# VHH binders against q01730: the designs that were tried, part 28

Target 1, 276 residues: q01730
Amino acid sequence: SKSLKKLVEESREKNQPEVDMSDRGISSMLDVNGLFSLAHITQLVLSHNKLTTVPPNVAELKNLEVLNFFNNQIEELPTQISSLQKLKHLNLGMNRLNTLPRGFGSSRLLEVLELTYNNLNEHSLPGNFFYLTTLRALYLSDNDFEILPPDIGKLTKLQILSLRDNDLISLPKEIGELTQLKELHIQGNRLTVLPPELGNLDLTGQKQVFKAENNPWVTPIADQFQLGVSHVFEYIRSETYKYLYGRHMQANPEPPKKNNDKSKKISRKPLAAKNK
Short names: E, the ipSAE of ESMFold2; O, the ipSAE of OpenDDE; V2, 0.75 times the mean of E and O plus 0.25 times the DockQ between their complexes.

## First folded at step 14 (VHH; framework vhh_8pnl_2)

Design x5 (at its last look DockQ between E and O 0.50; V2 from the best seeds 0.00; counts 0 for: loop humanness VH .161 < .165, pae O 2.3 > 2)
Fold by OpenDDE, look of step 14:
Structure x5 (fold): chain B 276 residues (1-276), chain A 123 residues (1-123)
Amino acid sequence: as target 1 above (276 residues)
Amino acid sequence: QGQLVESGGGLVQPGGSLRLSCADAGDTFDLYAMAWYRQAPGKERELVARITYEGRTKYADSVKGRFTISRDNAKSTLYLQMNSLKPEDTAMYYCAKTLYTEWDLRPSEYDYWGQGTRVTVSA
């Protein structure tokens, strides 16, 4: 494999827009000499490294459209990441993020945000997160969300929403405002009911995906799932269900217990002490 | 939902070429990572090639330099161009898609699989 130095030099000399530095054992981006001088690059891949931080220098890469940090150890992002105005794809999957930086929602062109397998919850999102109105795909699977914020409805261009294997106890009614949603993945949560407003969406067609297994659905909903997704949606659109849902919500039942011990997640394990 | 349909398999001589296609019936093809797997008789299913939603590719060592994975998002179709085919490439080839972007995914981590298309390389 080419040295990191050579990759940087080649990119510069040949004006190569894509730089792939995946699986190089990189612990710090600052150790990669000349990386931040590559202002011409549109794609940077740093997946499968040992990064714990992203330096603010990332903002110097002004033309980045794709930035991939998949499978690192990143615990925090700099605010400057939101200054990347051309960024369309950001992959932060399989890291140690417990919060997103202030102003994160300032990325004007972001279409795909991969946040799978982190330590995020509803409190981890900045106040302007849902200003990311250009998002087409939001992956929040295998995090610690108990609540999906109602502002999710502001992401009107969402086609894919993945919330698999969180701790969700409910879905907000505003999910029904996502008129372009084609795929909804909510399996592996603590959901007992669906908001009737979800029935406003068409997720039952051959081209749509609705995955909702491994939830403690109330019996009336569970029975419909046995028949198929189409039956579920027909049912939640019914006046009967609306009534049932209302009663259920008024009763304010205790949420189901968390079934998964997430403490064993890799993202929560102590970082191996840098052998000095 | 999200059915994948492979085509393009067949009988070919050593050194020959085939192009496999995988049509995705889904409406969000461009947001999935895709992969080709193959399974030879009596062997385990193995990764042949993968392409991310970003267009990044990875190949098994055994096919590197000979096979090319590509995608046409407008057609919702995945391709595998196979050149310089060898008898060892004989297998059932499967298309798979996933929302995960990890390179070393287990087969069980893919969301959808096709039914497969048979490739036979024989003199």
Scores: ipSAE 0.281, ipTM 0.671, lowest interface PAE 2.3, mean pLDDT 91
Fold by ESMFold2, look of step 14:
Order: structure tokens, then sequence, then C-alpha cells
Structure x5 (fold): chain B 276 residues (1-276), chain A 123 residues (1-123)
């Protein structure tokens, strides 16, 4: 493959908008000479490297639409990441994030946010996180969430929400406000009941996905899952279920115990990046 | 299976070409990684080619240099250009899609599969 220096030079000389520096052993973006001078680029892939931080200089890449940091060791992001006004896709999956920076929700165009396999929980989200109202896909799988904040309902353009393999004990009723949702992944949590408002969504058709296995569902719900997802949705829309749900919430039961076995979170392996 | 429809298969001579298409009826095509798999008689389904939403590709060794995967997000269509076809390329060809673009996936982990299109390269 080409050296990093040659990749930068070719992008500059040929005005190439897309730069792929995946799987190059990069430990600091500052060590890539001339990288931040490439103000014309719209796509930067730095997946499968050894980054631990992202410098504020990332904001100098003002035309970025795609920024991919998948499979690094990033612990924090600079507040300047939200100044990337053209950013549509941000991939931070398989990193070491335990928080997102103040002002993170200020992006005007963000459509896809990948945060799978980090150290995030409900306290990790900044106050304006749910201002990301342009999001079409939000991936929070393989984190440590116990609740999903009600403000999730503000993300009205969401088509895909993945919460697989967290520690969720409940879903907020506002999940039912996500009327454009096509895929909901809640498998591998501590969920016992579903909010009846989930029944407002159309997740049972051939174009939709609802994955909810590996949860300690109460028997009436578990029985419907045995019959199929369409039966689950028919049931949670029923007055019988609304009554059961109300009684369940009034009883305020203790949540099921956590499973501290992390083998499920690491059962999926990242694809190795290859330069063409 | 209910969203993806393959077309373009057929009978060809060795050395010939085919272009397979896979139409996605959904409106979220640009959010998925897409793949072509094939299944020869008596064999397991195997990866032929994969493309991420950002255009990064992977090919099986047996097809590198002969096959090209591509996508047109505006038409919600995945393509496989197959050149220099060999008898061992004879199989049912399936398109598949997944949200897990950076992950090493088993076939059972794909969210959707097409019905398949038959490609036969005469012996």
Amino acid sequence: as target 1 above (276 residues)
Amino acid sequence: QGQLVESGGGLVQPGGSLRLSCADAGDTFDLYAMAWYRQAPGKERELVARITYEGRTKYADSVKGRFTISRDNAKSTLYLQMNSLKPEDTAMYYCAKTLYTEWDLRPSEYDYWGQGTRVTVSA
C-alpha cells in the first residue's frame, strides 16, 4: 500500500475527496503530516488504528461528511467535533468512550451515529444529545445503559435504533413516538415488560426488524414471542396487556439481576480493514 | 427475503460475463452493508463480495480481479459484475444486507436475504 505521506500528497494534488488511512498503526493524527491541510476532503477513514485521542484540529477538516474512527482506543472527543457542520456519518464504534463532549448535540446534519462497544451509560450523554434530530440511525449496542432517556422520542427521523446487549431494565413510553422506526434491536437486556406505546409502531412487516430475544420477559409476553413477533405487537396493543402493564408498574418490582458475563458483548468481531 | 430481489442470473459460457442486480424495496438502503453470497450444490453458503456504506469492499480470493461489487444508493440497488466466468462459479447467488458493517459476520447474522438468482456456467 501507499505511505501516509503519499496518501496526503495524492489527495492534495488530485483534489481527491475521500481518504482511507485504515489499519496503518496510527497512534496520533498529529503525526500524519499535512492531514489537517486537506480542507477539501469529505470522507476520512481512520478505522483499525491505535488512536487514544482526537485533537481539536479535526475541526479544520470543515467539509467532512463521513468520519470513521471505528476500532481505536479513543477515550474522549474534543468539543470541536460538533463544529463539523457537514458531518452526516460519525463512526466511534469499538472505542473506550465513557462520555461525549459538551455540545455534542449541536451537529446540524448528523444522520448516522455509531457508538457500539464503548463504555457509555445514560449519564454519558450530554444535555443536548437529543437535539440530534436529523439522526436516521443510532447504534448504542454493547454499552452499559440501564435506562433509555425519555428524550429519545425527540429523534423523530430515526429509522434504526440498536440497544443490543446493554443492561436495560425498561423502555420509555416515548419509544412509541418514533413513527419512522423500521428496526429496533433490544436483545440481550434485562427487560421484563414492554411499554404499550411500542404498539404504536409498525415493526412486524417484512420490511421491518424487531429483535428482542435474551430478555427475562414476563410469561404473558414470552408466550407471545413463541408465537411470533406479530403476536407480541397484537398483545401489547390489547386492553388486557395495558391492564397487566399498569399492575406491573404499580408493583414496582426489583429489576432482574445483572449478568456480569461480558462474553456476549465480544461475540462479534470487527472486520479487518484493507486498503484497495 | 421479503425486501431484496435479485435478477440477472442465467446460463453463460466459460469466459462470459453477467451483471447481477439486487433491488432493495426499503428506504434505508444507504444505511446497510451489502453482500453477495453464493451456494453451489452440496456446499455451504459462502461470501462472494461485500461493500460497506462508505464503499469499502472485500472479495473472496476465488473471485478477486474478476468480480466487482458496487452500489447505487439513489436507486437502492446492489450490483455484481461477474467477468471471466468459470464453471466453478455455478451457484445460486443471494444478496444480503446488515447493519453491522465493521463486523465479521456469519451468514446467520445477516438481517435480510434475497430469494436468489441462478448462475450456470457450462462445463
Scores: ipSAE 0.440, ipTM 0.718, lowest interface PAE 2.3, mean pLDDT 87
ESMFold2 (binder alone), look of step 14: mean pLDDT 81; pTM 0.818

Design x6 (at its last look DockQ between E and O 0.63; V2 from the best seeds 0.51)
Fold by OpenDDE, look of step 14:
Structure x6 (fold): chain B 276 residues (1-276), chain A 123 residues (1-123)
Amino acid sequence: as target 1 above (276 residues)
Amino acid sequence: QGQLVESGGGLVQPGGSLRLSCADAGDTFDLYAMAWYRQAPGKERELVARITWEGRTNYADSVKGRFTISRDNAKSTLYLQMNSLKPEDTAMYYCAATLYTEWDLRPSEYDYWGQGTRVTVSA
């Protein structure tokens, strides 16, 4: 494999817009000499490395459209990441993120945000997160969300929403505002009911995906799932269900217990001591 | 993502070429990582090639330099160009899709699978 130096040089000399530095054992972006001088690049892949941080220098790569940090050890992002105004795809999957930086929602062109397998919850999102109105796909699977914020409804261009294997106890009614949603993945949560407003969406067609297995659904909903997704949606659109849902919510039942031991998640394992 | 449908398989002589296609009926093709797997008779299913949603590719050593995986997002179609085919390439070839972008996914971790298309390389 080419040295990192050579990759940087080649990119510069040949004006190559794509730089792939995946699986190179990189612990710091700052150790890659000349990386931040590559202002012409539109794609940077740093997946499968050992990064623990992203330096603010990332903002110098102002033409980035695709940035991939998949499978690193990143615990924190700099605020400057949101300064990348051309960024369309950001992959932060399989990291150690507990929070997103202030102003993260300032990325004006972001279409795909991969945050799968982190340590995020509803409190981890900055106040302007849901200003990311250009998002088509939001992947939040295998995190620690108990609540999906109602502001999710502001992401009106969402086609894919993945919330698999979180700790969700409810879905907000505003989910029904996502009129372009084609795929909803909510399997592996603590959901007992669905908001009737979800029935406003068409997720029952052959081109749509609705995955909702491994939730402690109340019996009336569970029975519909046995018949099929179309029956579920028909049911939640009914006046009968609306009434039932209202009563259920008024009763304010205790949420189901967390059954998933997430302590074994890679994102929660101790970082190997930097052998100085 | 909708149903994945493979095509392009068939009988070919050693040294020949085939191009496999996998059509996705869904509207979110461009948001998935895709892969080709193959399963020979009596063998386990193995990864042939994979392509991320951003277009990065990876190949099994056995096919590197001979096979090319590509995608056309406008057509919602995945391709596998197979050149210099060998008898050992004989297998059922499967298209797979996943929202998860990890390279080392096991077959069971993919979200969607096609029905497969048969490739036979024989003199």
Scores: ipSAE 0.429, ipTM 0.748, lowest interface PAE 1.6, mean pLDDT 91
Fold by ESMFold2, look of step 14:
Structure x6 (fold): chain B 276 residues (1-276), chain A 123 residues (1-123)
Amino acid sequence: as target 1 above (276 residues)
Amino acid sequence: QGQLVESGGGLVQPGGSLRLSCADAGDTFDLYAMAWYRQAPGKERELVARITWEGRTNYADSVKGRFTISRDNAKSTLYLQMNSLKPEDTAMYYCAATLYTEWDLRPSEYDYWGQGTRVTVSA
């Protein structure tokens, strides 16, 4: 079919702003001759390839609004990724990331960040991560978070937050500051209680989504889930629950045991160990 | 989103055309990957076409060249243009959305579904 050389050539000759190089067996962006000369492109799709790194040369594609690295083997990103100041959508899902580069939060137009199915935890986030205040959607599902940092409250434009299938043992009270939130997905964690401040949000309407199944909720909360999500929110807003939550947190009980075996997850095969 | 509503189904002669619509009442439509599925009586639901938030498309072999999926994010509406219709296209057609930005993070797994619209292609 069409070669990588022909794709680059056609984009240059026809001034095509959108380039799709998905599923082409690409191991390095540097092996795609002429790729970084396409300064006009606004969208680059490199999904379903064999990339293990992203070269600093990515910064040469200054007009990118959409950059898609979904389903590669990327273990690290260059600090230069944040130089893409027009970037609105960055897809890094299904990779092998265990950290994000220093200065990652400097991309001030970013609206969608897809990080699902990586090896990230709360220590993987650089200090300025929560300066991404333009985010409308943050996908952190299927990672290794045990704690969601309080700075999550800085992302006031957030409409979708997905934390599905992590190892969360708590949610910070600052979750209640996300007043534009329409969808919150926390299913598949180790959560026993909800912060009362979550009750400040309107997540029970017909235009909202709250998913919280597969968590070891304490009996008073589990009973409310059986009645429906609206009952959960009425309960956590009550003075009775605020007292219970305060006592629960002061007691600092042992977190529930991890029951999720992630040993077969492809993101857990470090590239260095693969060559052994 | 919990309010996907399909429309545009109906009865049509073989070789005819229909355009299906799927409206989402929320303001997060532009954040979803979307799909059309169909289900004939006694059969399982099958993928017809899907589209990412940025407009990349994928079609079932049985409909390639005849059907076109598209989306209008400003109107929060997904479309399926169905041309050269055949009796085997007779089915209930469903709109689906996934939370993830890519349809293939969890293949065959969609988070939100409409109630369907019926398409009948007469002999």
Scores: ipSAE 0.511, ipTM 0.763, lowest interface PAE 1.9, mean pLDDT 88
ESMFold2 (binder alone), look of step 14: mean pLDDT 80; pTM 0.812

## First folded at step 16 (VHH; framework vhh_8pnl_2)

Design y1 (at its last look DockQ between E and O 0.74; V2 from the best seeds 0.58)
Fold by OpenDDE, look of step 16:
Structure y1 (fold): chain B 276 residues (1-276), chain A 123 residues (1-123)
Amino acid sequence: as target 1 above (276 residues)
Amino acid sequence: QGQLVESGGGLVQPGGSLRLSCADAGDTFDLYAMAWYRQAPGKERELVARITYEGRTNYADSVKGRFTISRDNAKSTLYLQMNSLKPEDTAMYYCAATLYTEGWDLPSEYDYWGQGTRVTVSA
């Protein structure tokens, strides 16, 4: 494989818009000489490295459309990451994020946000997170969400929403406002009921995906799942269910217990002490 | 993602070429990482090639330089151009998709599979 120096030089000399530095054992972006001088690049891949942070210098890469940090050890993002106005794809999957920086929702063109397998919850999101109205895909699987904020409904361009293997105890009714949603992944949570407003969506067709297994559904819903997703949606659209749902919510039932030991998540394991 | 449907398989002589296609019936094709797997009789399913969301490609060593994976997002179609085919390439070829933007190495990491298309390389 080419040296990092050579990759940087080649990109500069040949005006190559794509730089792939995946699996190079990089612990700091600052150690890659000349990286931040590559203002012409539109794609930077740093997946499968050992990054613990992203420096504010990332903002110097003003033309980035794709930024990939998949499978690193990133614990902190700079606020400057939101200054990348051309960014369309941000992959932060399999990292150690417990919070997103203030102003993160300022990205104007972001279409895909991959946050799978981090340490995020509903409190981790900045106040303007749901200003990311250009999002088509939001991946929040394998995090620590107990509640999905109602503002999710503001992401009206969402086609894919993945919430798999969180700790969700409910879905907000505003999920029914996601009229472009084609795929909803909510399996592996603590959901007992579905908001009737979910019935406003078409997730039962051949081109749609609705995954909701491994939830402690109440018996009436569970029975419909046995028959198929189409039956579930028919049921939640019914007046009978709306009535029952209302009664259920009024009773304010205790949430199901968390069954997943998330302490075993890689993102929660101590970072190997730099053998000085 | 909708149903994946492979096509383009058939009988070809050694040294010949085939182009496989995988059509995605869904509307979110461009948001998936895609891969080609193959399974020969009596053998385990193995990764042939993968392509990420960004268009990065990876190939098994056995097919490197001979096979090319590509995608047309406008057509929601995945392709595998197979050149210089060998008898050892004889297998059922499967299209696979995953929501992960990075290509995965294990079949279990893929969310959707086609029914497969048969490729036979024989003199």
Scores: ipSAE 0.539, ipTM 0.785, lowest interface PAE 1.2, mean pLDDT 92
Fold by ESMFold2, look of step 16:
Order: structure tokens, then C-alpha cells, then sequence
Structure y1 (fold): chain B 276 residues (1-276), chain A 123 residues (1-123)
């Protein structure tokens, strides 16, 4: 493999738009001489490194369309990351993020946001997060969400929403506004009921995916899952269910207790264990 | 994504070539990382090659230099070009996709699998 210095020099000299620095033991982007001078690059891959921070200098890479920080130890991002106005794909999966910076929703072209395997919850999302209306895929699996804000309905181009293995106690009715949604993954949460508005979506066809196992569903819903997902959707569209759901929500029942030990969650393991 | 369907397997002499295809009937192919796995009788399913959304590829050492993974997002199809085939390449070959945009080495991390296509390289 080429040294980091050689990779930077070759990209500069040959005007190469794509730079892959994955699996190089990089602890700081500032230690990669000349990296931020590569204003021409459209793709930067820094996956499988040892980054703990991202410097504001990332904004100097103004032509980036793909930025990949998968599998690092990043705990927070600079506000300047939202200045990357050409960014279409941002991968921050398998990191240690507790928050997203203010102004994060200012990215105008973002299509794919990968946040799987972090320490995020609903309080981690800045106020303008749901201005990311160009998103086609949002991966929030393996985080600590207990609710999904109603503003999720603003992401009208969303085709994939993954919320697997969070701590969700409810889904907002606005999920029914995601008319382009083709895949919804809500397995491994604390969900007892579904909003009837989910029935507005057709997630039971051959081109669609609905995964909802490993939730403490109330008996009427659990019974429908035993018959098949199509029966669940038929049921939640029914007037009988709409009435029962309304009564359930009005009663405001205590959420199921958490029963998952999160100490083995990948975002809390040493980096060496995450690379196995 | 809908269903992953592999094709292009068959019987080939040592040193020959095959091109495997994996078609995705769904509309979200361009959003997945993809891989080829193989399984010989009595053996564990093993990674052959993987490709990320951005086109980065990785290969098992046993196939490096002989196999090429590629994707055509316009046709929603994943390919495996297999050259210089050896009897040890005989296996059922599976297409796999994951919800994450980064490729993975462990089969348990792949969310969607095809039914497989058989490749036999005669001794």
C-alpha cells in the first residue's frame, strides 16, 4: 500500500477525485499533511481508522459528495460539516457520537445518512435536523432513541428508515406521511402498538420490507403478526383498531421496562473489539 | 429491496471463466452494500468479495487477482467475473446485501440473501 503522503501527492498532481485512506491507523486528520488542500476531491474515505474528532478544516474539502468515517471513535462533529453543500452521502456509522452539531440540517443535497452504531437519542438531533428533506435513506439502528420526533414526516423522499435495536416506545402518526417509504425496520424496540396512520403505507408488497419482530406488541397486534404482516396492516387500517388505539393512547400506559444490556453495544466497545 | 436472484452458474473446466449475476427486483439497489459469498458442501459460508455503495471492493485472499466484483446501479445488478477457475472454487454462490453502506465480512451482518447459483469446476 502507498503512504498517506504519496496518496495526497498523487491526488494533487493527477487531479484524482477519489481518495481512500481506510484502515491506516489515522488518529487525527490534521496529521495527514496536505489533506485539506485537496479541494478538488469528491470522495474521501477514512473508514476503519482511530479518529476521535473531526476538525473544522473538513469544510475546506468543498467539493465532497461522499464522506465516509465508518468505524472510528468519533464523539462529536464540528458545526462546519454542514457547510459541505455538495455532500450526498455521509457515513458516520460505528462511532461514539452522542450529539449532532447545531445547523446539521443545512446540508442541501444529502441523500444518505448512516448513523448506525452510535450513542444518539432524540435529544441528539438539532432543531433543523428534519430540514434534510432530500434524504432517501436514514440509518439510525443501534442507538438509544425512545421516541421519533413527529417532524420525521418532513422527510418525504425517504425510501429506507432503519430504527432497529433502539429503545422506541412509540412511533409518531407522521410516519404515515412517508409515502415513498419502501423499507421500515423497527425490530428490537419497546413498541406495544402501531399508529393507525402506518396503514397509509403499503409495506407488504414484493418490493417493500417491513420488519418489526422482537417488540412487546399488545395481544391483538401480536395475534395479527402470527398470521402475517399483511394481516397486521389490514388490522391497523380497521375502524376497530383505530378506536382501540385511541383508547390505548388516552390511557397513557406505562412503557415496557428496558430489558437490554447495552454494555455490549458496538459503540461502547474498544476499537479492537469493533474490528473483529 | 425486493428479492435477490443469482444466475450464471454452471459447469466449467479448470482455467475457465464464468460471470455471475445478481438481480435485485426492488427500487433501492443503489442504496446497499453488496457481497458474494460461497458455500461448499460441509463447509461454512465464506466471503468471496464485497463492494460498497461508493464502489470500494475487497476480496478473499483465495480469489484475489482472479475474481472481480462490480455493480451496475442502472440495471440493479451485481456481478462476479470469475477467471482462472479452480476445482476449489466449486460451491453454491450467494448474493447478499446489507442495510449499512459499508460492506461487512460476517454473514450475520447481511440482511438480504439470494437463493444461490451453483458453480462446479470439474477436477
Amino acid sequence: as target 1 above (276 residues)
Amino acid sequence: QGQLVESGGGLVQPGGSLRLSCADAGDTFDLYAMAWYRQAPGKERELVARITYEGRTNYADSVKGRFTISRDNAKSTLYLQMNSLKPEDTAMYYCAATLYTEGWDLPSEYDYWGQGTRVTVSA
Scores: ipSAE 0.500, ipTM 0.761, lowest interface PAE 2.0, mean pLDDT 88
ESMFold2 (binder alone), look of step 16: mean pLDDT 80; pTM 0.812

Design y2 (at its last look DockQ between E and O 0.68; V2 from the best seeds 0.67)
Fold by ESMFold2, look of step 16:
Structure y2 (fold): chain B 276 residues (1-276), chain A 123 residues (1-123)
Amino acid sequence: as target 1 above (276 residues)
Amino acid sequence: QGQLVESGGGLVQPGGSLRLSCADAGDTFDLYAMAWYRQAPGKERELVARITYEGRTNYADSVKGRFTISRDNAKSTLYLQMNSLKPEDTAMYYCAATLYTEPWDLPSEYDYWGQGTRVTVSA
């Protein structure tokens, strides 16, 4: 209920490290007088606003560890965002991003990257994206990925990978290099087979999550899903499956048809409609 | 999937206090947004309080100022300190966790649920 001016003044006067400006109708960070003078803050929340861009001035907030832009209309980010050297959590979910800026992978302490509900695909990722080797959680759900680059295997600290509701036609074998993975969400894609290397992961225990429904799985895999996830992993580890997979890849079948209707993706709706 | 286990419920007189705990045996507790929900007999499940993975809290109006949600990521435990309890607080209390980093307040947004702990406030 405090004005933006009072929030800034109180943070400055009391040296408050956390500032929450969510749901304030902010269209530009430059309209918030004194915001960029708060060099001491470690957490800035700007969720549920009307931002379309982020100014380079964000780099002046040198001590940020948490930066939250969830549910805005952001279409692009400044390259300066990667100069936030202490950043550990970046939330860009429910925006209009179709690219990430060059040098984005230079944010070398990043642990959580939320990109759900954007317009990203495999070409949206800058060349150094997979240098984000400190990531523990990567949320790419509700984007337009058709493939996941093999370099995903470089993110060896990843514990949560969410790829729900993309257009994926395959998973790279390098997914099997993510040995710390606890949760993998691949539901709602165009996947027909799983790479046998996925079997290297332990995703069937009581502390793990594997969700893969709403994919056009080939019959041998679909049959195992009806029995349970543990049966799927036992099957894809088998020599029988490795042979089937090899034959499937040799045949190089046409991918299943994708859903052409993107009008229901929340990242493509007006902001007012997103709140419903 | 991690298992959420609530404890700390019981019988208390009006004006009393209870502290609920919810332990997560999984390895990703610090990456979840967490909530307490409650369900009184004959009523729908309702949000009591939520806390993001960043530590931001929100409370239902009916408990604001009386209840405090907190989390200890090192112990993988969520807490609800319940003070100034009233008979209307009588319900089954559920711990919930979600993959969403910014959940709306709907129960359908929570992926993981505990079995509940009963709180009874009797005159």
Scores: ipSAE 0.653, ipTM 0.845, lowest interface PAE 1.3, mean pLDDT 89
Fold by OpenDDE, look of step 23:
Structure y2 (fold): chain B 276 residues (1-276), chain A 123 residues (1-123)
Amino acid sequence: as target 1 above (276 residues)
Amino acid sequence: QGQLVESGGGLVQPGGSLRLSCADAGDTFDLYAMAWYRQAPGKERELVARITYEGRTNYADSVKGRFTISRDNAKSTLYLQMNSLKPEDTAMYYCAATLYTEPWDLPSEYDYWGQGTRVTVSA
């Protein structure tokens, strides 16, 4: 494989818009000489490295459309990441993020946001997160969300919402406002009921995906799941269910217990102390 | 619902070519990373090629220079062009998709699988 230096040089000399530095054992972006001088690049791939942070210098890459940090050890993002105005795809999957930086929702063109397998919860999101109204896909699987904020309904362009293997105890009714939603993945949570408003969506067709297994559904809903997704949606659209849902919510039941030991997540394991 | 359907398999002589196709019934094909796997009789399923949603490709060493993975997002179709086929390439070929934008190296990490298409290379 070419050296990192050579990759940078070639990109500069040949005006190559794409730089792939995946699986190179990179611990810091600052160690890659000349990387931030590549203002012409539109794609930077740094997946499968050992990054622990993203430096503010990332903002110098003003033309980035695709930025990929998949499978690193990133614990902190700079606020400057939101200054990338051309950014369409941001992959932060499989990292150690506990929070997103202030102003993260300022990306004007962001279409794909991959946040799978981090340490995020509803408190991790900045106040303007749901200003990302251009999002087509939001991947939040394998995080620590107990509540999905109602503002999710503001992401009206969402086609894929993945919430698999979180700690969700409920879905907000505003999920029913996602009229473009084609795929909803909510399996592996603590959901007992579905908001009736979910029935406003068509997720039962051949081109749609609704995955909701491994939730402690109340018996009436569980029975419908045994029959199929179409029956679930038919049921939650019924007046009978609306009544039952209302009663259920009024009773304010205790949330189901968390069954997953999340302490075993790689993202929560201590970073091997650099043996000095 | 995310159904993948492979086609294009068949019997071919050594040195021949085949083009496999994998059609995705979904509307979100462009948001998935894709891969081709193959399984020969008595062997484990092995990665042949993978492609990210951006179109970055990776190949098993055994097929490098001979096979080309590609995708047409407009047609929601994944392709595997196989040239210079060898008897060792005989296998059931499977299309796989992951909800991640990055392809995985392990079969267990993929969310969707096709039923497979058989490729037989024999004189």
Scores: ipSAE 0.727, ipTM 0.864, lowest interface PAE 0.9, mean pLDDT 93
ESMFold2 (binder alone), look of step 16: mean pLDDT 80; pTM 0.812
OpenDDE, look of step 16: ipSAE 0.565; ipTM 0.797
ESMFold2, look of step 17: ipSAE 0.615; ipTM 0.827
ESMFold2 (binder alone), look of step 17: mean pLDDT 80; pTM 0.814
OpenDDE, look of step 17: ipSAE 0.508; ipTM 0.780
ESMFold2, fold request of step 19: ipSAE 0.565, 0.595, 0.567; ipTM 0.807, 0.818, 0.805
ESMFold2 (binder alone), fold request of step 19: mean pLDDT 80, 79, 80; pTM 0.815, 0.806, 0.811
OpenDDE, fold request of step 19: ipSAE 0.496, 0.566, 0.570; ipTM 0.770, 0.801, 0.801
ESMFold2, look of step 20: ipSAE 0.546; ipTM 0.794
ESMFold2 (binder alone), look of step 20: mean pLDDT 81; pTM 0.816
OpenDDE, look of step 20: ipSAE 0.584; ipTM 0.806
ESMFold2, look of step 23: ipSAE 0.602; ipTM 0.819
ESMFold2 (binder alone), look of step 23: mean pLDDT 80; pTM 0.812

